# Miniprotein binders against tRNA-specific 2-thiouridylase MnmA (mnmA): the designs that were tried, part 2

Target 1, 344 residues: tRNA-specific 2-thiouridylase MnmA (mnmA), of Desulfotalea psychrophila (q6aiz6)
Amino acid sequence: MIKNITGIAMSGGVDSTATAILQKQKGPVLGFFMKLNQPDYETQRDRVSQIAQKLDIKLEIIDLTEEFQEYVLKYFSASYFKGLTPNPCIICNKEIKFGLFQQAILRQGVERIATGHYAQIHKTAAGYQLHKGVDPHKDQSYFLSRLSQEQLAHSIFPLGGMHKGAIYDLVEAHGFHDFRGTESQDVCFLEQDNVVDFLEQTAEFSASSGNIVMNDGKILGKHKGLHRYTVGQRRGLGISYPVPLYVINLDVKNNNVIVGENEQLFHKTMAISDIHWISQPEREDLLHASVHIRSTHKGAQASVILKENNRASVIFDEPQRAITPGQFATIYKDTQVLGSGVIL

## First folded at step 9 (miniprotein)

Design k3
Fold by ESMFold2, look of step 11:
Structure k3 (fold): chain B 344 residues (1-344), chain A 102 residues (1-102)
Amino acid sequence: as target 1 above (344 residues)
Amino acid sequence: SPEELRKKIEELMRLLYEILRELRKEYGDPRAVKEVAELIFELLRLIEKLKKTGDPEYLKELLEILKKILEILKELGNEELAKEIAEAIKELRELLEKLKEK
């Protein structure tokens, strides 16, 4: 590589636009837009092309539609068969955005790729650390908790030290006045509802109806497939009962959605598997750490008992609501992401 | 007995978290720390099931696990916590006998 060109992941939103502005000020850049099965692909493509043109950035489109479709179907189908609620954004970041997409960009001779994520990468003598973004309302480190050292080594997060207001000011100073007051287009389109709709549109996906039941077995109604329901869910159950009921569990064996009162959602313990460590813990036995059980979770202090085969048992200091199998538990030490595992 | 069970479970929970806090201070070798902490994890899950069902079979399982914790604490030389666990075992054993009478 004669000249170090920075790749820019461009998506047409304010965050990716700000990233492109910031990186172009530092040196030569190439823009890259990822074609997946986005519902609004053509609109996004046209918008990102206009932004790239305005910034005088050469834009390349990398088509990963087939890889994404196959991967998402397999991942979500496998999760459904196990009664798990998958996390599409974490998996897409690991396997697609920082996986196949990053690899395709690196093959162009680009050494580093900048994205508009609100998170920080700190290089230390022991390796790369992932830290929360400074804006607590925009921090995306939870969704990046599966990234490898290699993936972090090739990544730049210019927005991690900034607040969202400053991002709007930056793009407006460069002639982009249509972002403020609208929803961000930089969010992951792979949110759970989008994937459910996608799976149901495929000819190969199959799900059967079953019963919505109480813990005592009383049948309250029918469900349209376990994949449509998430632990902690209240709305969309289509049942009548004197008090509010919530999804407590997805019973794959009997094809039942188990419901109960809010109090049944609170637990002090959680088991996790398939732990990936961005940074290895200093102890091999027990950690006291902040654990986030979903992206919107405020974090809870917990004892994390390290077991063989990348498993852990988690004991929270206080009960946590709606611990959801299949989602990810992300383990933090202060602002640092240590790693994450799949909730069992 | 329901009120007695609730009080004993609350006391046990407090003790389990006390033990867990001590283990976080690098108490003993890593294998023993891991084993006791995992036993506490299992106890907390059993307590949750006992609270939900009232099934005294879970109390029998609690006692079995508490005995394992007691032996490990003795081997680690934590006589104060071992004494507290031994007393908890004694009180829960008495409660289990009362439940069997009914």
Scores: ipSAE 0.758, ipTM 0.916, lowest interface PAE 0.9, mean pLDDT 87
Fold by OpenDDE base, look of step 10:
Structure k3 (fold): chain B 344 residues (1-344), chain A 102 residues (1-102)
Amino acid sequence: as target 1 above (344 residues)
Amino acid sequence: SPEELRKKIEELMRLLYEILRELRKEYGDPRAVKEVAELIFELLRLIEKLKKTGDPEYLKELLEILKKILEILKELGNEELAKEIAEAIKELRELLEKLKEK
């Protein structure tokens, strides 16, 4: 291991640029960019190369196109075809960004990788803790909720203690003035608007028309395949009703989209499975925690009943809207990410 | 009346959340705590089904689960919560009988 070199995950965004700047001030760095068969790969590569050149950072490109397809895209497609709504970013972080990409960087003799994520790592006697970033609007700890202790041990999040405004000021002080107003397109390989098109291009695509139904079995119309609908969706139903209707559930067995009023989207209970613990909970029976049911959720206080086989029953203090099977529920104690599970 | 049922279910829900709050404290055997909490989880799901369907059969199932909760609370030595659950059972039984007479 070449002691004292930090690998920088460079994406061409403001956050990765700021990370590169901050780590270069601390010691020697080596830049790395992932090739994932992005639609705009060449443009991104050129941008990253320009940033690396301006910062006098040696850049290496790591091709993970096949691995990304295997670990992320197959998961994504297979989930929708099962009537589940996936979170590919969580899987990508676990398997690709902090998985194979981190491992490739470490094999270069680098000890740790720095990324532009808004989260914090606290080293304790009991291990590494993952905490929320200090900027509540930029916190990305939800997406890191599946990382192992080893992955955390080899990670640095220089931005976790900073607000987004300070990041812009930092990069501007170093001559990067074009980042304001540009959303860091984290390479969501899929703009949300292209999910349907992407799915329909997959080899496994098989969609059949079915019924849109109320809970009482009343047929209101036809759908064009379950993969086009998500719990809480209002748009694109093509039905007429006196009040707004929302997708409440997907009945894969009967190939039905179940719709109802907004009130029917609220539930006090959910079940989760495949729990990964970053930090083991202090109790093995009942936890009181803040539970986030999606990346944009602010968290809700809940009782988490720990079960065998990495399962839990969750009781929210207040009803939660559009609890979506396939999404990840992240469990927090204050700012600490305890772990996450898949919503059933 | 449907209104009376709604009110009693709301009161029951408040009681169940009170029990959960108490169980979150260092309280008794972890196995018993977990069992009561799971029964509350099941009960809350049944309440949601009852509200959705209006089917009195769910009320019968609710009563059976409440009896199990009552037994465990007695074993845990929480006489106060056991009394409250016993009262809730009584009230819901009376309501169920009234619903059958209609």
Scores: ipSAE 0.794, ipTM 0.922, lowest interface PAE 0.6, mean pLDDT 91
Fold by OpenDDE base, look of step 9:
Structure k3 (fold): chain B 344 residues (1-344), chain A 102 residues (1-102)
Amino acid sequence: as target 1 above (344 residues)
Amino acid sequence: SPEELRKKIEELMRLLYEILRELRKEYGDPRAVKEVAELIFELLRLIEKLKKTGDPEYLKELLEILKKILEILKELGNEELAKEIAEAIKELRELLEKLKEK
């Protein structure tokens, strides 16, 4: 191992650039750019190369295009065809970014990889803890909720203790003035976030038309495949009704989109499965925790009833809107990420 | 009346959340705590179905689960919560009988 070299995950964004600056101040660094099936790969590569050159950082490109297709895109498509709403970023972080990409970097003799994620790692006697970033508007700990202890051991999050404003000030002080107003897209492999077009271009596409129905079975119209709809969706239903209707459920068995009023989106209970624990809970029976049901959710206080086979029943103190099967529920104790499960 | 039923269900929900709060404090048998909490979870889901459909059969199912909760609370030695659940069972049973007469 070349002791003292830090790998930098460079993407051409402000956060990765700030990370590169901060780590270079601490010691020797190597830059790494991940090639995926990005539609604008050449443009991104050139941008990263220019940043690396300006920072005097040696840049290496790691191609994970095939692996990304296998681990992320297949999951993404298969989930929608099952009437589930996936979170590809959580899977990508687990399998690709902190998985295969990290491993490729470590094999070069680098000890740890630094990324521009807004989260914190605390090393304790019991292991590595994952905590929220200090900026509540930029916290990305939700997307890291599937990381292993080993992945955390080899990771550095230099921005986890910083606010976004300070990041802009830092990069501007180093001559990078073009980052303001450039936010990253939610899904890196989708052009203009067009999930529907992406899914319909897949070889496995076989979605069929079905009915849009109320809870009482009243047919209001037809849908063009379940993959076009998500729980809480209002737009694109093509129905006329005296009050606003929302997708409240997807009935895969009958190929129905179930719609209802906004009040029907609120639930106090959910079930989760496939729980991964970053940190084991103190109790084996009942946890009181903050539970986030999606990346944009602020968290809600809940009772988490631990079950066998990495399952739990969740009771929220207050009703939660648009609990979506296939999304991840992340369980927090204060700022600490305990773990996450898939919403059923 | 439908309004009376709604009120009783709201009171029951408050009681269930009170029980959950107490279960979080008490270091009793983790298995018993878990069992009561899971029964509360089932009850809350059943209440949602009852509110949605108005079907009295869900009220019968609610009563059966409440009886199970009552027995476990007695075993845990929580006499106060057991008494409150017993009262809730009595009130809901009376409501169910009134609904059958209609």
Scores: ipSAE 0.798, ipTM 0.922, lowest interface PAE 0.6, mean pLDDT 91
Fold by ESMFold2, look of step 9:
Structure k3 (fold): chain B 344 residues (1-344), chain A 102 residues (1-102)
Amino acid sequence: as target 1 above (344 residues)
Amino acid sequence: SPEELRKKIEELMRLLYEILRELRKEYGDPRAVKEVAELIFELLRLIEKLKKTGDPEYLKELLEILKKILEILKELGNEELAKEIAEAIKELRELLEKLKEK
């Protein structure tokens, strides 16, 4: 029979394993594992290979180590040079996982690529929409907010309509009983601490120490490089002060980490640039939407003033804590991701 | 006084958010909607600086932007909001004069 082949992004965790199980039930599949300079690559590779063998899925390894290094080093170095806090997972999804990796998989003759993301793709007459996953504790739509229509068209998210508990039940019913005790196997390699460690191991990355200061210039200590600090951070400052202090700004010009009390982190306004729309807004002037300023943010109602050159001015209904330049603001209408922009 | 300034600023902020809610109702010319909304964005940023520093020079800047909003609201025929902005301008001018006397 004529059959469409589905590519499976396999990573060795419970979510990718469940994805593989679900898609193999629907038709022929090919498994794909992405090499990205993971610290535990050989362990992860062996795990993925064992899972693929148990599921009787042919597995191919796609080595994107050089491309990962190019995109990550360029993006993060440029961000840190400007005093910005970058978002590794958004960029990896856009450029690597759904970019180069997806393209390599499509060249194998498959129709679409399934991944274990907790998000939903809805096809409409106007195009593809990205929606939140139904499990509010696992929803990953924030990290997918830069995907293009083409990237969405070739993607399948089988877990988007499921809750995490059902995922464990599914894999256990298929002979995988050890995931509940090994939840760290799904730890994202591209979390900020891992990217910082990767950059510091690269011989060409350089950062200088400087001062930790109050707004008035009082020196409270030394920092080990601006790239190690994020707006809103309190731990890891190595300073003593009568009240808790937080990073409120990264001053690139003077190479200073500026600290202050928690109240100084709250703002009602934010500017964003480089907006990418998955779904174009209905109005050309402004909209009232839920805006998420980071992945863990609960979302906040805001007026979004649409400007030229994919910029916007954002006014929150309530003050938001630790708005962080370089992170992404993702704009939602109910469950739908409209788009995202870079926080200035 | 710090309490008088804080109170008047909170009243102004409530008014600015009321204007934003009206602009969301498809107020008419998209260019005018964008202009007023962006002026409100600028005002809110100045208010933050004023609250942090207490520097009356930021109050002078607020008044200039409020005058621009007033002119646009009058041009659009929104008499109620224009009247409220005009009153806010008057009250903030009085506060600025008090701060200059000290």
Scores: ipSAE 0.763, ipTM 0.918, lowest interface PAE 0.9, mean pLDDT 87

Design k5 (from j3 with E34R K99E K101E)
Fold by OpenDDE base, look of step 9:
Structure k5 (fold): chain B 344 residues (1-344), chain A 101 residues (1-101)
Amino acid sequence: as target 1 above (344 residues)
Amino acid sequence: SPEELRKKIEELMRLLYEILRELRKYGDPRAVKRVAELIFELLRLIEKLKKTGDPEYLKELLEILKKILEILKELGNEELAKEIAEAIKELRELLEKLEEE
């Protein structure tokens, strides 16, 4: 093991650049860039190479194109075809970024990898805890809610204690002035965020037309495949109705898109499955926690009834809008990520 | 009246959330889980009742409330047991009125 070297996950963005700067100040570093068959791979590679050169960091490219297809893209497409809305970033972090990519870096004799994620790792006697980043607008702990103790043990998040403004100041102080206004939150493998076009180009694509219906069974129109719709969607329905209608559910069995008014999107209850615990809850019966039902959700207070086989029933204190099957519910105690499950 | 039913259901919901808060004070995880799951089921039924207005869901609600009542008695929470018993009585009276109409 080459003692004291930190691997840097470099993507060409401001956060990874700041991470590289901060970590280089602490000791020797090696840079790593993932090839994932990005639409703009060549441009990204060149940008990362320029940043690495300017920082005097040796850069290695790790090709995970096939693995990304297997673990992330198949999951993504298969989920939509089942009437589920996936979260590919959570899967990518678990299987690729902190999975195969981390392992490849560690095999180089590096002890830990540093990434530009806005989250915090606290080492305790009971293990590693994952906490929210201190910047509430940049917190990415939700996307890391499936990481194992081993993955956390080999990870560093230098930005978790910083605000975004301080990150810009840092990189500008080191001669990087072109990062402001360039942040993308888009899905990295989608051109122009067009989920529909991506899905329809897959070999497994087999969508059938069906009915758009109300809860009472009234047919309002036709849809061109369930994969084009998600819970809470208003646009692209192609129906005329006196009041705004939203997708409230996808009925895969009958191939129906169920629509309704905004009030019908609010629920106090949900069920979750396939719970992964980063930290085991103190109680085995009933937990009161903050639950995030999607990446952009601010969290809602809830009672979490722990069940067998990594399942739970969730009762929200207040009704939540557009609870979406296939999304992840992340369970927090204050700033600590306890774990996450898949919404049913 | 439909308005009376709505009001009683809202009162019941408040009571159920109170029970959930109080359950955290008990040390018997099995009993706590049983009551909490029944509350979960009850809340789902309330949503269906509000959506359809079908009195059959009210009958199902009453049966679940009876189960909750028995467990609360076993736990020794006389106050919450009394409140649930009263809720059962009131909802039963409403159901009888709805069946006569």
Scores: ipSAE 0.792, ipTM 0.923, lowest interface PAE 0.6, mean pLDDT 92
Fold by ESMFold2, look of step 10:
Structure k5 (fold): chain B 344 residues (1-344), chain A 101 residues (1-101)
Amino acid sequence: as target 1 above (344 residues)
Amino acid sequence: SPEELRKKIEELMRLLYEILRELRKYGDPRAVKRVAELIFELLRLIEKLKKTGDPEYLKELLEILKKILEILKELGNEELAKEIAEAIKELRELLEKLEEE
């Protein structure tokens, strides 16, 4: 029986290049590149085309610019104007990269799609599990926490069992010597990660000045729009005060940035909604798990109280700093991603 | 006496986490979930009490502790039930002092 073709998500970076090399060694492949709202699209397109040509991989470009605007950019902007801090990479993975992009690739008769993510997919009798990549400094499982069983079933993560150093060695052995010294962009549609400039260029942009206040209402200064601030922020407040102050909360109703001392950022409780489970918990009431409140968070042990309608109440064993509404809380059991929900 | 209230809240917090740890040992999901949800609400009320100093939050806290006490007795955990009953008594006496002032 002839093996089906494996699709390769090619982006022009070292990880996607290593993925293409590894998968071509195992069977027939086709390369696929997404056109989104990348600021450097033409440069990236030319780079990925050059890599595909060098590897003798046929490359197809799939234009998802309109869909990226509708599903990711609108979500991103709307969140900020509601006083929330979104995670566009999680939404892009769910709706675009493993959603519409994967669907388009599969419709061409491709068996599965391989991407350069540092995460592991384990097939078990109960279904597919998502696990952390073995390189703890490069693990990307947090960003994949909304994937469905179907999306995992059609995905391959060849780099999940590898360390970044081995990836550089692999691509250099195949004639790619220029990846060292380059860095991946954190958010693909921002130039230099400038969130404020992006938001203020939106055609429907409207923000009003308001007050920077303490919890008791004392006015310390003015702000130029809630979208300029996130919980935990210290820089850019433009106020004078005897001790350091941090953004504690964004009060949309009163158009206030609430500030306070560092101690006020610590909380033991959190509520989450819109939970998606990759792997259903064994207990239906309470689980004790590691919860990551953002991508850079090291994780914290917590009691997770399961509620109706895909909600949960979370009690951390130790207080957590800067729990931020709109970000995702990802629930882990050891190395396994169980799921994630939106912080309220 | 703000210091007396702070001390009693700290003692209560330690007790609530002890209860959470003990809940992991039970096989009655309904009771476990109900107590854990009440503890979650207590922790949020404690935050509000610390921020505002409003004794109405202490009244709400006492009502929730009473519900936890009833459930712990139904679960047969007399030691934790006794500790919660003692916490309720101490906080009720403090509330009476605050309302007199």
Scores: ipSAE 0.648, ipTM 0.880, lowest interface PAE 1.4, mean pLDDT 88

## First folded at step 10 (miniprotein)

Design n3
Fold by OpenDDE base, look of step 10:
Structure n3 (fold): chain B 344 residues (1-344), chain A 102 residues (1-102)
Amino acid sequence: as target 1 above (344 residues)
Amino acid sequence: SPEELRKKIEELMRLLYEILRELRKLGVDPRAVKRVAELIFELLRLIEKLKKTGDPEYLKELLEILKKILEILKELGNEELAKEIAEAIKELRELLEKLEEE
């Protein structure tokens, strides 16, 4: 291993550019761009190449198109067809970005990969801890909640101790002035974030029309396939009712969309499965922790009852809105990410 | 009355969260903690179903779980919380009887 070279995951965005700048100041670097069959791959590639050239960084392209399809896209589509709402970014980080991509970089003789993620890694005697980034608006620790100790050992997050404003100042000081006002897409493989169109183009697409119903069984209308709806959705229902109605549940068995009032979206309990621990909890029975039920959730205090087979029951101190099956629940102790599970 | 039931359920929920707070304290048997917490979880889910449907059968199920919690609290020697749970059981039974007579 060439101990002194850091691999840089370059995407053409401000965060990866800042990461490249910061790591280059510390020592020799090698740039890497991941090809995933992005809709705008050529444009992204050209942008990354220009940035790498300007920074005098050698750039290598790693093609993981097939692996991305296998590990991320199939998961994404299959989840929706089961009435679940997936989080492809968590899976992508685990299997692709910090998985196969990191491994490919390490095989080049690089010791660690640096990425533009807003999170922190703390090395302790007990292992690596993952913590929130210091910028609460940019924290990405939720998306990294499935990383292994090995993956963390080979990762660097230079931006985890910085605020977004300081990142813009840094890249501008190095002659990059065009990053302000650029927004990233939520789902990198979707054009305009159109989930429905993407799903309907998949080979596995076989949606059937069904009923939109109230909890009492009253039929209010018809839906055009369960994959078009998620818990908490208000728009696109095509129903008329005296008060606003929301999707409160998807009944896959009966092919029904269950709708109700906003109050019916609030729950104090949920169950989670397939828990991955970054850091093992101190207690094996009952945890009091902050639980995030989606990437945009601010976290809610909860009692987490640990069960066998990487399962838990969660009791929130306060009712939480739109708890969505298939999403990930991330468990925090203060700023530390303990782990995450799939919401049932 | 439906309003009386709602009030009693809200009081019960407060008590359940108090129990959870007490269970988080150090020195309590982890096995007992887990059992009580699981029962509280089930109770809270039943409460949600009860609120949704108004079906008295859920109230019967609630009472059975509360009895199990009471037994564990007695075993743990927490007389105060045991007394509160016993009172809640009594009050909910009285409500159930009224609901079954209507």
Scores: ipSAE 0.777, ipTM 0.918, lowest interface PAE 0.6, mean pLDDT 92
Fold by ESMFold2, look of step 11:
Structure n3 (fold): chain B 344 residues (1-344), chain A 102 residues (1-102)
Amino acid sequence: as target 1 above (344 residues)
Amino acid sequence: SPEELRKKIEELMRLLYEILRELRKLGVDPRAVKRVAELIFELLRLIEKLKKTGDPEYLKELLEILKKILEILKELGNEELAKEIAEAIKELRELLEKLEEE
């Protein structure tokens, strides 16, 4: 018979716990926990197991350690080789959390998977739409902008219509009193510094030191490998100069970190490639939209000129600081995520 | 002078954004709208190079692209914007001639 069990992505934090509570109230559930290369895997597993037991939820572990390592090594190494700054959370969502993990859950006969993401899925006659979560301080829609229609069709985001305070109230009403006022246990495993350390530990990763230079070629110091530097960075350069200097470009050809003053970080234009549309825009020529150039970006109004081969040229209404090749530009219309592309 | 160049570039950028606003109106030929927006994108990138280097060769490139925008605006029937672009071309050409005399 048709199986009506909902899968729950459980990670041991307040958001996944609230998700499990909400979905169990609606019908039969199974809990699923990913095993990756987490440094605190044993502690996290114990926490998730205890929560699942308290909620009377059967918990399954999906081991994706080898697949995660392959994806991280390939994606991040290729990005850094090209002088690009990758976005680990966007790729993890697309390829791991809603990719391999979702697929493994579906193969067990579960048709829908709930996660604790602060975003909204709206089903329309034209397909599935992704929208911002209602809590503007917790919204995670930026990180979900690469999801396919099929991935959205199998996903449930019960927290998208809620604020964080209501989440704490919910879990406390169900006997979980230790989440409020503590450091979140749903922290991102893929922090940038952890990824850099991970890459340097692999025997196949190789990076060469080189020079830190001004635009005119003046050498100010040496760098430890291009992969350790990000456009807009000021700290950790190890150079002396009368005014603050920032990374303005990573020059792969010459193996140089190019630095300059803050004013050189501002640009009104960018080009993007490899655009993925969750929702196709109505016009083929020119969009006026809000564009976010990274997760912490406030969003900026822009003219988006659509081009062939899933490319676009973007003109911002106001200059934007530290546009970073390799990161993702996510295109919004009001609360709706239209899609995202890779910054060139 | 460098200050005169900076002032004219600021005026040009203001005009380019005005053109972008006008292009967003419905009912304009979509192919022409896209082409003008692409040319404005190229102009904005050239302006950044001109500001960074001060090289008058970028000013020559700006003038060539502005001529293309002028012709498209005339074909679209936007006499007001075409007049403003023509004036910008005249002023920037005069500035280029001053820079080349030096």
Scores: ipSAE 0.694, ipTM 0.889, lowest interface PAE 1.1, mean pLDDT 87

